# Ledger of designs, part 78: miniprotein binders against q9h3h3

Target 1, 235 residues: q9h3h3
Amino acid sequence: EDGFTAEHLAAEAMAADMDPWLVFDARTTPATELDAWLAKYPPSQVTRYGDPGSPNSEPVGWIAVYGQGYSPNSGDVQGLQAAWEALQTSGRPITPGTLRQLAITHHVLSGKWLMHLAPGFKLDHAWAGIARAVVEGQLQVAKVSPRAKEGGRQVICVYTDDFTDRLGVLEADSAIRAAGIKCLLTYKPDVYTYLGIYRANRWHLCPTLYESRFQLGGSARGSRVLDRANNVELT
Key: E = the ipSAE of ESMFold2; O = the ipSAE of OpenDDE; V2 = 0.75 times the mean of E and O plus 0.25 times the DockQ between their complexes.

## First folded at step 7 (miniprotein)

Design LA4
Fold by ESMFold2-Fast, scan of step 7:
Structure LA4 (fold): chain B 235 residues (1-235), chain A 81 residues (1-81)
Amino acid sequence: as target 1 above (235 residues)
Amino acid sequence: GSMKEVRIEIEVGTDEARIEMKLLYAIRFLKEGAKVTIEIHGDNPRILRWLAKLIALRLREAGFEVEVEIRGDTVTIRVEP
């Protein structure tokens, strides 16, 4: 692992969050307009920094769909940051349990299912399925990264309100599978994102809480969900 | 070489979660020694000024001195590390 790589990933995430987003907001836009919006902004063609030949001439950080019932609740992120700095200075052990308690104390509870797909038809098709599920009310909110200059996989993030609510996390997984998604899914709490804890971190924490694999035969839900921290099957 | 500076843009109507993320990034950049400029845009002067006051208050609560400039449909908040 490399500290420079972790810092670079954090800087890229910050830049994407700060740059403009392309948003379909079902709270203010009729559902009938979704298909035209999806056709106008396929994630395989929207470029991260803009290009005259793409749907966007200006930078785009994320492409997002907000559900009709979506109510943003970030919790007390500033209080979380202060508590995190105090924890690091205190010499107390930094574990998944202590991070979970910080998140609960400061009401920073949201989390997301992640899927990584190569640019192309399969990505655009998967995103369209997720976007429709959001607009129809089976999911709350989702976003997808634009295409990077060098290519590589793009990520679709499907959010849930509370990472400690296992039933809610599993219901989101079921809705993703019902939308036709068959790839590997991993679930990460936003508290790790806000604190800058990525794959390469100095605390050697695994930011992934759950993993979902497509399953054939014997399972009505279409997937097997594993609790990564406890190595326990939930489905 | 010039001093490091970061510019952040916020539109009136931006979701609370996104505003919190932008504030988190602003505070992080300030702690790392960068100057931060936040530009808030909106067509309604009353709502624009209200949002600008909230953002300035949160930055002041984080321990920073904040300079606010209002020009038409834009409020510019300048913060030194």
Scores: ipSAE 0.000, ipTM 0.331, lowest interface PAE 11.8, mean pLDDT 83

Design LA5
Fold by ESMFold2-Fast, scan of step 7:
Structure LA5 (fold): chain B 235 residues (1-235), chain A 81 residues (1-81)
Amino acid sequence: as target 1 above (235 residues)
Amino acid sequence: GSMKEVRIEIEVGTDEEEIEMKLARAIFFLLYGAKVTIEIHGDNPEELRKLALIIAWRLKLAGFEVEVEIRGDTVTIRVEP
């Protein structure tokens, strides 16, 4: 954990995005084929760099499910990166508010709910629930990391189109809870990922915007959502 | 004066401070109009790949477009000013 920790995480994210993905695309594949696909590629068994003993012999960056209505829009990531460099050079404060403005200006609006689970049955079961919700239209798109060679937890990412649309972010949380997910969820805008805002970043920013905790009986919702950037309870 | 191409070599296992100096040198030459090529060498494919991606990401964060080519024990990163 030295000066390269944030850069290492950003580099690994870039590598995963560049490597091949295993995709179930509901826009072109019948929903009836999902169960067989999930059985063939359980995320706890799919290895990051391929292994003769795993479902894959070749590297896999991500395992993903695209919903029927999914239409990707990454915005102007190059313009975002140029503006970010200018902001850093200017000496102006780097805050959640300034990052939000850069994201809006460059139309980099997508974000994701994250859940981290150890490899095993619980991860595979959670992923199956999320994948079904995507194919059934309650969520738009999701992906899960393959099993790392070094071990450790895997991540499920459930995307929303616009991190500034608070209602949409909360609706995705509700759909995740309806799928049976009870673990801690955190929400990260993709602008933070593109700019390398991870744990222990040099600007001391919280790497996630929202936090969702499962809670029985306390609210009209199955969860309590906190805005971490502004320290405000949303539900 | 006219700037030509600049080549920078890095070995897997190089000290963090030395890598930072080489990156600063690369960015300096890019800002003054030179094309920069960074060659990274290492016998361990995973360590080589990780270091190359860190360097490529740092150059992208600085606002440059990069091309990455992997050949055996060498990764070549080409950057236009």
Scores: ipSAE 0.000, ipTM 0.212, lowest interface PAE 15.4, mean pLDDT 80

Design LA6
Fold by ESMFold2-Fast, scan of step 7:
Structure LA6 (fold): chain B 235 residues (1-235), chain A 81 residues (1-81)
Amino acid sequence: as target 1 above (235 residues)
Amino acid sequence: GSMKEVRIEIEVGTDEEEIEMKLAYAILFLLRGAKVTIEIHGDNPEELRKLALIIAWRLKLAGFEVEVEIRGDTVTIRVEP
């Protein structure tokens, strides 16, 4: 059952990657056009498979904003997958350390902060804040899922280029908080996504490396960040 | 060569057991260096797409190069060894 759930999530992710994306690319589009683009494509109204009553008549996989300095680099995903299969047939233990090493070896270093929100004004407002932070250069790249046919929560993903760079991951969290985001955030390296490792897996791996909770009141940092694997509070 | 390419057909609504058999068959031929083409047919676009993506993802996780092409009521998955 857990295997079926993981396959279903992976299949949905693949479908979204294959369908057309709505992209605001700050590398080629003036920042002054962002507000009109956000008004035209609020994520709570953009439908996954198209609808005559929505902003889109055709399927949309993701709504994305690329920063001026964004340079896409997925690493050697094919080599990573081959090495993962070899590791599973070997006598070596499968641990967070071995996955980290495979990711480094194959340059699959990107990761993302995730937030899940119900369709509506709060989602659209959060996405607008994130999109402006990307265009202003405080974040590198972000995307948000369109609305599913039967509803359910949508996800905003805010990417960093290297999950092994703890300071860079924490700086992205600070930029998200500075954009006015107050909900729970979780950080996941893309290596887990490419290998199809989700919450319940046979190696008892936690795909979430960090968790960020908004802290109301008296700290210099607007959030508390927990290292999930070591159960250590970083802030 | 006579076995350079293998074609497999699947209908939406096929039993899970038969799908698993056809996937095992595809993998055996891929491991022997053959190219495999899987055609999936269905009149419900949502169900067709869902089944096709699950199959494509399983083959990709098995380490093969996968290309997916959608044409009407048919999805064609082309797999390189």
Scores: ipSAE 0.000, ipTM 0.273, lowest interface PAE 13.2, mean pLDDT 82

Design LA7
Fold by ESMFold2-Fast, scan of step 7:
Structure LA7 (fold): chain B 235 residues (1-235), chain A 81 residues (1-81)
Amino acid sequence: as target 1 above (235 residues)
Amino acid sequence: GSMKEVRIEIEVGTDEEEIEMKLARAIFFLKYGAKVTIEIHGDNPEELRKLALAIAWLLKLAGFEVEVEIRGDTVTIRVEP
């Protein structure tokens, strides 16, 4: 059963993606309805599998807000996975540059800023700020995990369409900071997720490309952004 | 090309022995080149997902291509050789 145990987290992630999402879609819903929607579905109270005492009786995989211009594009994930397997069997070096090239070739370019917060008022307030930034057009799309049955921290994911566009990634960070977010942020390209590359991986790759720390009065940009892969400060 | 497809249904609460027999049948058809669709039904969402994901991961670990779709009280697992 060790193989099944090791794959349990991947199975849970798949279930979350396949379960129903609670979505505020700014492409079809007036912005004036957002505050009522946020009050109805605070992420600290929405439960993963439903509960009569929570806002949801049915399972919820993610709570999401889609911006007015949002258009999903995951690229050619199947082609990426096939090329990744070929790369591993080829004996060629597996480096950040090689993965970047595979992602570009197969148009798997999306990535996300991640923040982890304990269930409660601070999570709900942070999510409300992010949701408003999405609806107002400063961010493209975001989602937040529901409350797990056993508890633990929840995650807010703020997506950008191209992880190779450093300026776009930094602009998203600025918008997150402008929304009042002060916690640590880490940026991960989705290519790493699709290939199953996590923090502890055989290739010693850093799946976290950028790290953002809030700087009170220290930076004109409101944050310090570090290129984690190269350990170089960008802002 | 022409493909044979096989459908297998499982209810949450089915005996372990019967589930084992149905999975053995699925694996048999997959080894002989058929596509297999497993539909799992259940009223309890947590139990439904646990069973469905356990089945999906067993088949994936066995080397098959597995796609999972969860809709209400039903999980559809599509498996290719």
Scores: ipSAE 0.000, ipTM 0.153, lowest interface PAE 18.2, mean pLDDT 80

Design LA8
Fold by ESMFold2-Fast, scan of step 7:
Structure LA8 (fold): chain B 235 residues (1-235), chain A 81 residues (1-81)
Amino acid sequence: as target 1 above (235 residues)
Amino acid sequence: GSMKEVRIEIEVGTDEELIELKLLWAIYFLKEGAKVTIEIHGDNPERLRLLAKMIARLLREAGFEVEVEIRGDTVTIRVEP
């Protein structure tokens, strides 16, 4: 996994976005159909490029659940990319602050909590919990990667509308924890994804803004959230 | 035969690093068995032709067969796996 470059990771992300998605859309589909849909398309069994032995014979880029109130707003991605090119050409410092300002100017505000899990029961169970939280209105939208041909971990992405809204980001973390998720979570703004900010990027930027670790202890549900850019622990 | 089809769009004036990323994506998809179509847009015919020629050359050097179609302010490059 750590052998991949930022370019390879960007290529994989673009491929997934371009291929067909399997979508449960709560805006048009009754919530009562969710359990059957989850049973039909467990992410550990759905294959990236299709397989006679899997639920899909054709390629699948993502498996997604849209909440009832979900209203997609990708912002002005073209304007963002043009401004990014101008910034790079200018020779001015590229920092988290300058990327934040570009994102705000071009209304590219969405972001996501990421969790990486191996194919199997834990992944399918985690995805089912997240999907139910989305359909019940506790989260806005989520997606999970299909099983890659070469194997490896799969990723669940849980989106928020505005990465600059710390309260909203923390509320999403709380909802994820309430759904039974206990693994490490990291938060990445979509602007970083559109601009190709992954591990080992040439601008030496941390690829995530927040990190969430499950709080250990009895029946209490909670997490410790760290602001990675400022090295500050959030409640 | 192709497993899938992928379309990549490029505007004349895009920085060289982003063009390189998009070309790496094209090569990745071709190696995975996908048919790739690259559509280039630009208002300057000379810059449009130069960029299209550069992209076609790089893909041919990578071992792929490339077909190029020019229509006004758009060049379509079709590549088979």
Scores: ipSAE 0.000, ipTM 0.155, lowest interface PAE 19.4, mean pLDDT 80

Design LA9
Fold by ESMFold2-Fast, scan of step 7:
Structure LA9 (fold): chain B 235 residues (1-235), chain A 81 residues (1-81)
Amino acid sequence: as target 1 above (235 residues)
Amino acid sequence: GSMKEVRIEIEVGTDEEAIELKLAWAIYFLKEGAKVTIEIHGDNPERLRLLAKMIARLLREAGFEVEVEIRGDTVTIRVEP
């Protein structure tokens, strides 16, 4: 019947990206203003569609912090989408390697470490740590979802420029751990998000490339990072 | 039968319920044998392209062949029944 209701998660993600963002931009705003901004807009209190009693009366799609050196580059997402549809109609196998090649060809290289936390003090504290790391230059850019009406978990996304640069991905993990984050992290390339690769996808692809778990006793990086596709421990 | 043509307009920033309703109407008209043209307007090129991608994908998943044309701040999606 109506196929678009099966894609409600993709529609929700697109709506969030299109709605207004609350941004602390360290390229134009002094770092000394960050603590006041974080106190004004704690993610556990900012509502997705606005409420008179919350910090926002209008919809907010994302709460974001841009580092001083942040330069956005989404690549050729349209060319990626056209190539993806051609691949699907070709009948050829859909694999992580094929998606990696499409991403490289179309310069869609960004990716992100994801952490999911319940609304409350722990979410706000984690976000504040990440935001400070971004403004201080240890991370490049991050965003956090606002509170949904249903009160489900919120997500913090910490971006890296190039998901194929394994060292860069691991350095971001180390910086997240140095910021005091101890929860499970998973890494997802933006190419998977643009193509709609989520959990339980029909191509049976793992929706994330890496997972990071806080390591008791410590490694040089303070965490264990697993390459999920190759089942290889990287740290 | 004789073809009917339908034009649907979407602005970047339209709420998710309105986008879903417009997509439902597009599919309804296509099933009735009409040619559908969806014009998406927005001044943010990344968001414009992401919305166009999502709409094109949903229409293709519903079984239709889709042509996409980008012109500055406008994406035109043409769908045959």
Scores: ipSAE 0.000, ipTM 0.105, lowest interface PAE 20.1, mean pLDDT 79

Design M0 (at its last look DockQ between E and O 0.87; V2 from the best seeds 0.68)
Fold by OpenDDE base, look of step 8:
Structure M0 (fold): chain B 235 residues (1-235), chain A 100 residues (1-100)
Amino acid sequence: as target 1 above (235 residues)
Amino acid sequence: SLKDELRELLEEIVELAEEALEAIKEGNLDEAKELIRRAIEIAERIIEELDDEEIKKRAELALYLLKMALRAIEAGDPKKAELILRWVIKLVRLLIEELK
């Protein structure tokens, strides 16, 4: 992927973030309404631009579920971006450690487990499991991308508060597995998203810190988690 | 050439977006809206003339963002519009490079 593709994807992501979201907020909505909401807005049928016949008539950037304990904390994203630009101009080496330090300095510590699924029953079922786990307090917040016109894979994002808290990251993985998710998971800090660090970036940085593979009969966690930076298994 | 003309029109979009950014900073939101509207019109014309589907898709995103910036101003969120316009400028400059 060339630099143009990376910027295009970043711009699409920005547009999706700024478009209206379909949100179930467990802080204000009874948990008993979740099933009806899931039935009304299955991710495989909600369209990005509100296509005719879809549950949504207007553009939807994301479908999201907020847990009872969810508190938005975005940190200093503007300061982060300014520091990033300055760093690039300095010519100093950029490493995962550099990005980690930038994130800490600007309090941009959120990260997410990502799963990519084709539109359909499996996606909707996976989303329902995650949404329930969020409403039940096992997870804090999750979102899923709406269906694209081209019918490509949709992504479910399950957030953690601090990508530097290894235990918290692993606990979220366990909760996702407990929700019945068996696909490959990758963990990406939000700082990487904000700074436009995607695959094949010019700094050769891996945009994902962790990888989780489902494991039958293994540890109580039901998964094998790999630290990609160090190539070490954490479980 | 058609390619040259398209590049010139894309440059005009960049200029309009930059001027709109300055207008927002100065608090002249009406001027900013007008500049964005003009950029939208140009973008729509460009899209009609693009044969490459990938380039067209990218131009469509730029158009979508321009419309979003306009809505942001109309909704009373000029800061959001500024952020969007910066992305428009970035994307359109990339398009210009692809059309060289």
Scores: ipSAE 0.636, ipTM 0.894, lowest interface PAE 0.7, mean pLDDT 91
Fold by ESMFold2-Fast, scan of step 7:
Structure M0 (fold): chain B 235 residues (1-235), chain A 100 residues (1-100)
Amino acid sequence: as target 1 above (235 residues)
Amino acid sequence: SLKDELRELLEEIVELAEEALEAIKEGNLDEAKELIRRAIEIAERIIEELDDEEIKKRAELALYLLKMALRAIEAGDPKKAELILRWVIKLVRLLIEELK
C-alpha cells in the first residue's frame, strides 16, 4: 500500500500540471531538432524538483511533445468541478455513465493511454519512439513524468481528443504498438483524473476504461484490447 | 498532547489559507501574500519538528502548494493561486481528519 489517498494523488497531478514543462513543439520547431532534444532531456535523468546533477536545475512537471496538428481543448474544467461537487451532495449514484455524461456536458473529452516503466534505458527508448510517432503525425500529443525523489516507475501518457470515440482510442493503441511498445497499456479519460478517480477511490469505480496487452500471432503483430467495464475483447 | 498541538497548527494553516482566498477575491493581494507566508512558516515548522515520515510527506506537499500559490500571485496570476489554495485547504483538512 502506497499510503496516499486519491485526493493526494490528484493534488500531486495538479502541481505537476502547474509547474513548468519541457516541451518539444512540432508546430514551431523543425522535426530535425527532435533527436538532439531527446538526448538533452532523457526522462530517466530529468528530476521532478530540480537537481544540479540533472539536466534541470528548476522543477519540471512534465516532459511533452506536441504534434504539428495539436490544438489543445481541455473543455470547461471549472464547470466540471462545480458540477462534480453538486453531484456528490445530490445523493445520485456515481457511476461510469454519470461521469461520462458530466464530461460530455462540460466538453472534457480528452483521454490517454498510460504506460508505467522503471527509470532507465527502456523508459528512455520507449519515450523516444512515442515522441517520434507524435512528430511524424501518427499520434497527436504525449508526455512523460520526470524522475521522482523517491524513485519508482515513471509514466508515459499518450493522448487522444475524445475518449468517447472508440475508433480513435483504438487507432492510438495501434500507433503505440507500431512504435515498438510491448508493455501493458491502460486507457484513462481525463475527467477521471480531474475528479480524482484512482485505484482506491471512494466510489469503487475502475480507474481505467480499456486495457491493451501486446501479442504475437499469425501474420501480424498487435495487441488485445479489453473493454474493462463490459469485460469484452475489442481486438 | 503532541497530537493535539499538531492538529491546532494544521487548523491554523486552514484558517490562514481560507483568509488568503477571501483576500484574493477582494483584490487584497498584499494581504493574501502575507497570510500565505504565515501558513508557509507554520508548515515549515511542522516538517522540521515531525519524525513521522508519512505525515511529513503530506505536509511537504501542502508546503509546496503554498509556495506555488505565493509565486502565482507574484507572477500576476491570482486565479491560479485560488485553485492551489483550495487544494491546500482540502489536503490539510483530510490530514486533520486522519489525526482524529
Scores: ipSAE 0.593, ipTM 0.876, lowest interface PAE 1.3, mean pLDDT 87
Fold by ESMFold2, look of step 8:
Structure M0 (fold): chain B 235 residues (1-235), chain A 100 residues (1-100)
Amino acid sequence: as target 1 above (235 residues)
Amino acid sequence: SLKDELRELLEEIVELAEEALEAIKEGNLDEAKELIRRAIEIAERIIEELDDEEIKKRAELALYLLKMALRAIEAGDPKKAELILRWVIKLVRLLIEELK
């Protein structure tokens, strides 16, 4: 049954990726239009499947903001996935180091800070702050899930270019905190996402590389960041 | 008995999805669409009869994916439909295993 739960979640993620997205693209849309766009498509009101009374009449997989410097670069995802399948059948050990090397070899280096918020003002306010940070250039790209049929928490994903660049990942954390975000943040390299590796996976891998906790008056960035791989605090 | 009938209908969905996948690979997109429509009809019948909420949730995802695959072919993107159909087959097979 654990296998079906993981495969069900992977299929839902795949469907969301393939459905239409609502995108504010700063490369083609003036920044002055952002506030109107945010008001039209608050993530607490945009529905996954286009319910009556929502701003969208059709399914929406994600709501996204692309910054001026956004350049799509997923790396060699197909080669990564093929090498992953070969690795699984080889009998060789599967470790966090193995996945890191696979990601480097195939240039799949992006990752994301994740935050989970219930639908409502707090979510919409947090998203607006992140979206503004992207359009202003402090962050490069972010997305937020639409409201699910059952409700529940939604996720904001804030991307970074290179999960092996610890400074860059920490700078993104700082920019998120500067936008007023106080909730728990977790960081997941995209290699885990592309391979469908989630919590409770059969290899006992931890897809979360970093955790960030808001800390008033603590670090210079206002957060305490834990390195989950080494169980050590970075701040 | 009713579980046996449900398994047979789910097996038919798998067979139709597999045939649709092969039709796409051969470029027979009209055939693929017809096979997918038949799978959709069977899935809708199954979902109307289900009482188990967890199994129903899983079947409804498979139905959504079947409809997404059909729309992908209609939009001229058969490679997208191919990927989606592989997911449908995997999910429905897992559901069949759950019923044993």
Scores: ipSAE 0.595, ipTM 0.862, lowest interface PAE 1.3, mean pLDDT 88
ESMFold2 (binder alone), look of step 8: mean pLDDT 86; pTM 0.870

Design M1
Fold by ESMFold2-Fast, scan of step 7:
Structure M1 (fold): chain B 235 residues (1-235), chain A 100 residues (1-100)
Amino acid sequence: as target 1 above (235 residues)
Amino acid sequence: SLKDELRELLEEIVELAEEALEAIKEGNLDEAKELIRRAIEIAERIIEELDDEEIKKRAELALYLLKMALRAIEAGDPKKAEMILRWVIKLVRLLIEELK
């Protein structure tokens, strides 16, 4: 549906990753400072390329919160990209199983729950809830995109260490729901992001592994999670 | 004719970026910066003259990445600049192919 190529989306993501980030790091900053930081940098007002009228005059790639126990491990991304280049030139089929194997071989295991929201109060409120959950220790790390030049929805990413650990992925979903989030969530392994697997990918792969929909529950977890590859409900 | 002219300008950006990569490998960072600045000038001209929204957006991204590569060299990270320039080359080549 998108007129842009998967390569264009991947390059935009790389640029955002390389630009400066606004970070609340709970490993070095007292939790009591979070509310002031959230008020200073609401994601609906922080601009991607800077604007003297916004909270930032310079480009911002991401707004992020790191939990107190957060320990980053991106694996061997360079080895992954080299193996991916070799796979593409080999003519072998590119499937979810092949990508999973590349990720395991190169220890690129992290993934994220994604939620897309329009700029405004609801986005800022959702981000504040996620940020508090991270600082309180229910989630490990999260980030949110700044407002784009052309507008459109912004994305909140909530990370887990290992996309092959189903229980860990489901625990993160539960914590997101406990933070008051009711919108649709989809789960994407970082290997797909590094290799440019978006909606417009050449291999017609589904760009996400799981989908979470909110449901009312008296003693239920608060959501229904679907394994998109196998079309099986997990909760 | 307009497509041929645009394709020629895009090919020039690719050539300058490839020469900048070679300059970085040789440790000639001042030469690399000059080559990147020339590529930036061409990308800026393309963006000012284009009326195609999709092509303009892709050219704008390439321009942004060229500026990032220049800043990376200035910040003492030529390895980062190499990675960014490889993306510039890839994106511009894809745009050239789309124009065929």
Scores: ipSAE 0.548, ipTM 0.861, lowest interface PAE 1.5, mean pLDDT 87

Design M10
Fold by ESMFold2-Fast, scan of step 7:
Structure M10 (fold): chain B 235 residues (1-235), chain A 100 residues (1-100)
Amino acid sequence: as target 1 above (235 residues)
Amino acid sequence: SLKDELRELLEEIVELAEEALEAIKEGNLDEAKELIRRAIEIAERIIEELDDEEIKKRAELALYLLKMALRAIEAGDPRKAELILRWVIKLVRLLIEELK
C-alpha cells in the first residue's frame, strides 16, 4: 500500500483544489447572508462531481468561508517542491525537523485543524458552527469537502497562518471548541500536504503534528492538545 | 495479450500528454488542446473495456484530470493545464508499473 495510494490521494486533493469552490467571502458579503448560504449549500448534500438532484450540477472541489480579515499567503510552493526533489536525491535524512526547515525557508507556513465526519446532520451542524466563528472573527478561514462517495467521511479544515506558532494553533483549537465541536481534531501543516506526507509515507513520519481531544470538564479550555511528534501535552 | 494492449494504450496517453506539455511551452495552445482530446478518447475507450473496477477507478481519475487540463486551456490558464498534465503523466506511469 505504501507509495502508490499516497500519489492517488495527492492527485485527488490537487483536483479538488483546482475545481470550482463555493465561497462565502465575509470581506465582500454581509454576515446576515450567511444563514441563507449555509441552507443553500449544506456539505452533506453538495456533490463532488455534480448531480442534477443536488445543489450543484457541476463539480465542486471545496465549500469555503473566508473571514473579514483573511489575507491568503501560500508562500513559495514551487520553490518548496524543487527543494524537496533535491532533498530526496541528496541522501540527507528526511525528518520532521528537515521538513520544518524547508517550510520556513520557502515561507510555506500555513496549517489546518482537520475533523472527519460522516455525511449528515452532525457534519452540517459542525460546519455551520465553524462558518459562523469565521464570519464573527474567531477563526480566519475554513473549508469543507463535498460529498464524494456514499458512506465516506467528509473533512472540515480550519486554517491558521503559521504552524510554527504554537499559541496561534492552540487559539484556533479553543475557538473550534467554543463553536460546539466535540470530535477528534488533528493538525496538519500544509507543507506535509504539498509534499504528499499521508499515513502511508515511506519516511514513516506522523502525518499530523497535534491532536486535540474534547473534555467535558475544565475551566481553561474544552480540550486536551498533544504534540504527537514529541509526545508532550500542551494543555 | 490484453494486458500488453492496455499497457500500449496507457503509454500512448503518456506520449500525448508529454507532447501537449511541449505544445503549451511553445505557445501552441490549439495543438495542445487537440493532443489532450486524443488522450481523452483513448482513456474513454480503455474505461469502457475494463472489467477491473480498481484499475477503472484509477483510469477514471486520469480521464477527469485530462478533461480538467483541456478546460484550463479554454479558460485561459495554460500554466494550470501544465501542472495537471504532469499529474496525468505521473499517475498513468504508476498504473503502467502496476500492470507489469
Scores: ipSAE 0.521, ipTM 0.842, lowest interface PAE 1.7, mean pLDDT 86

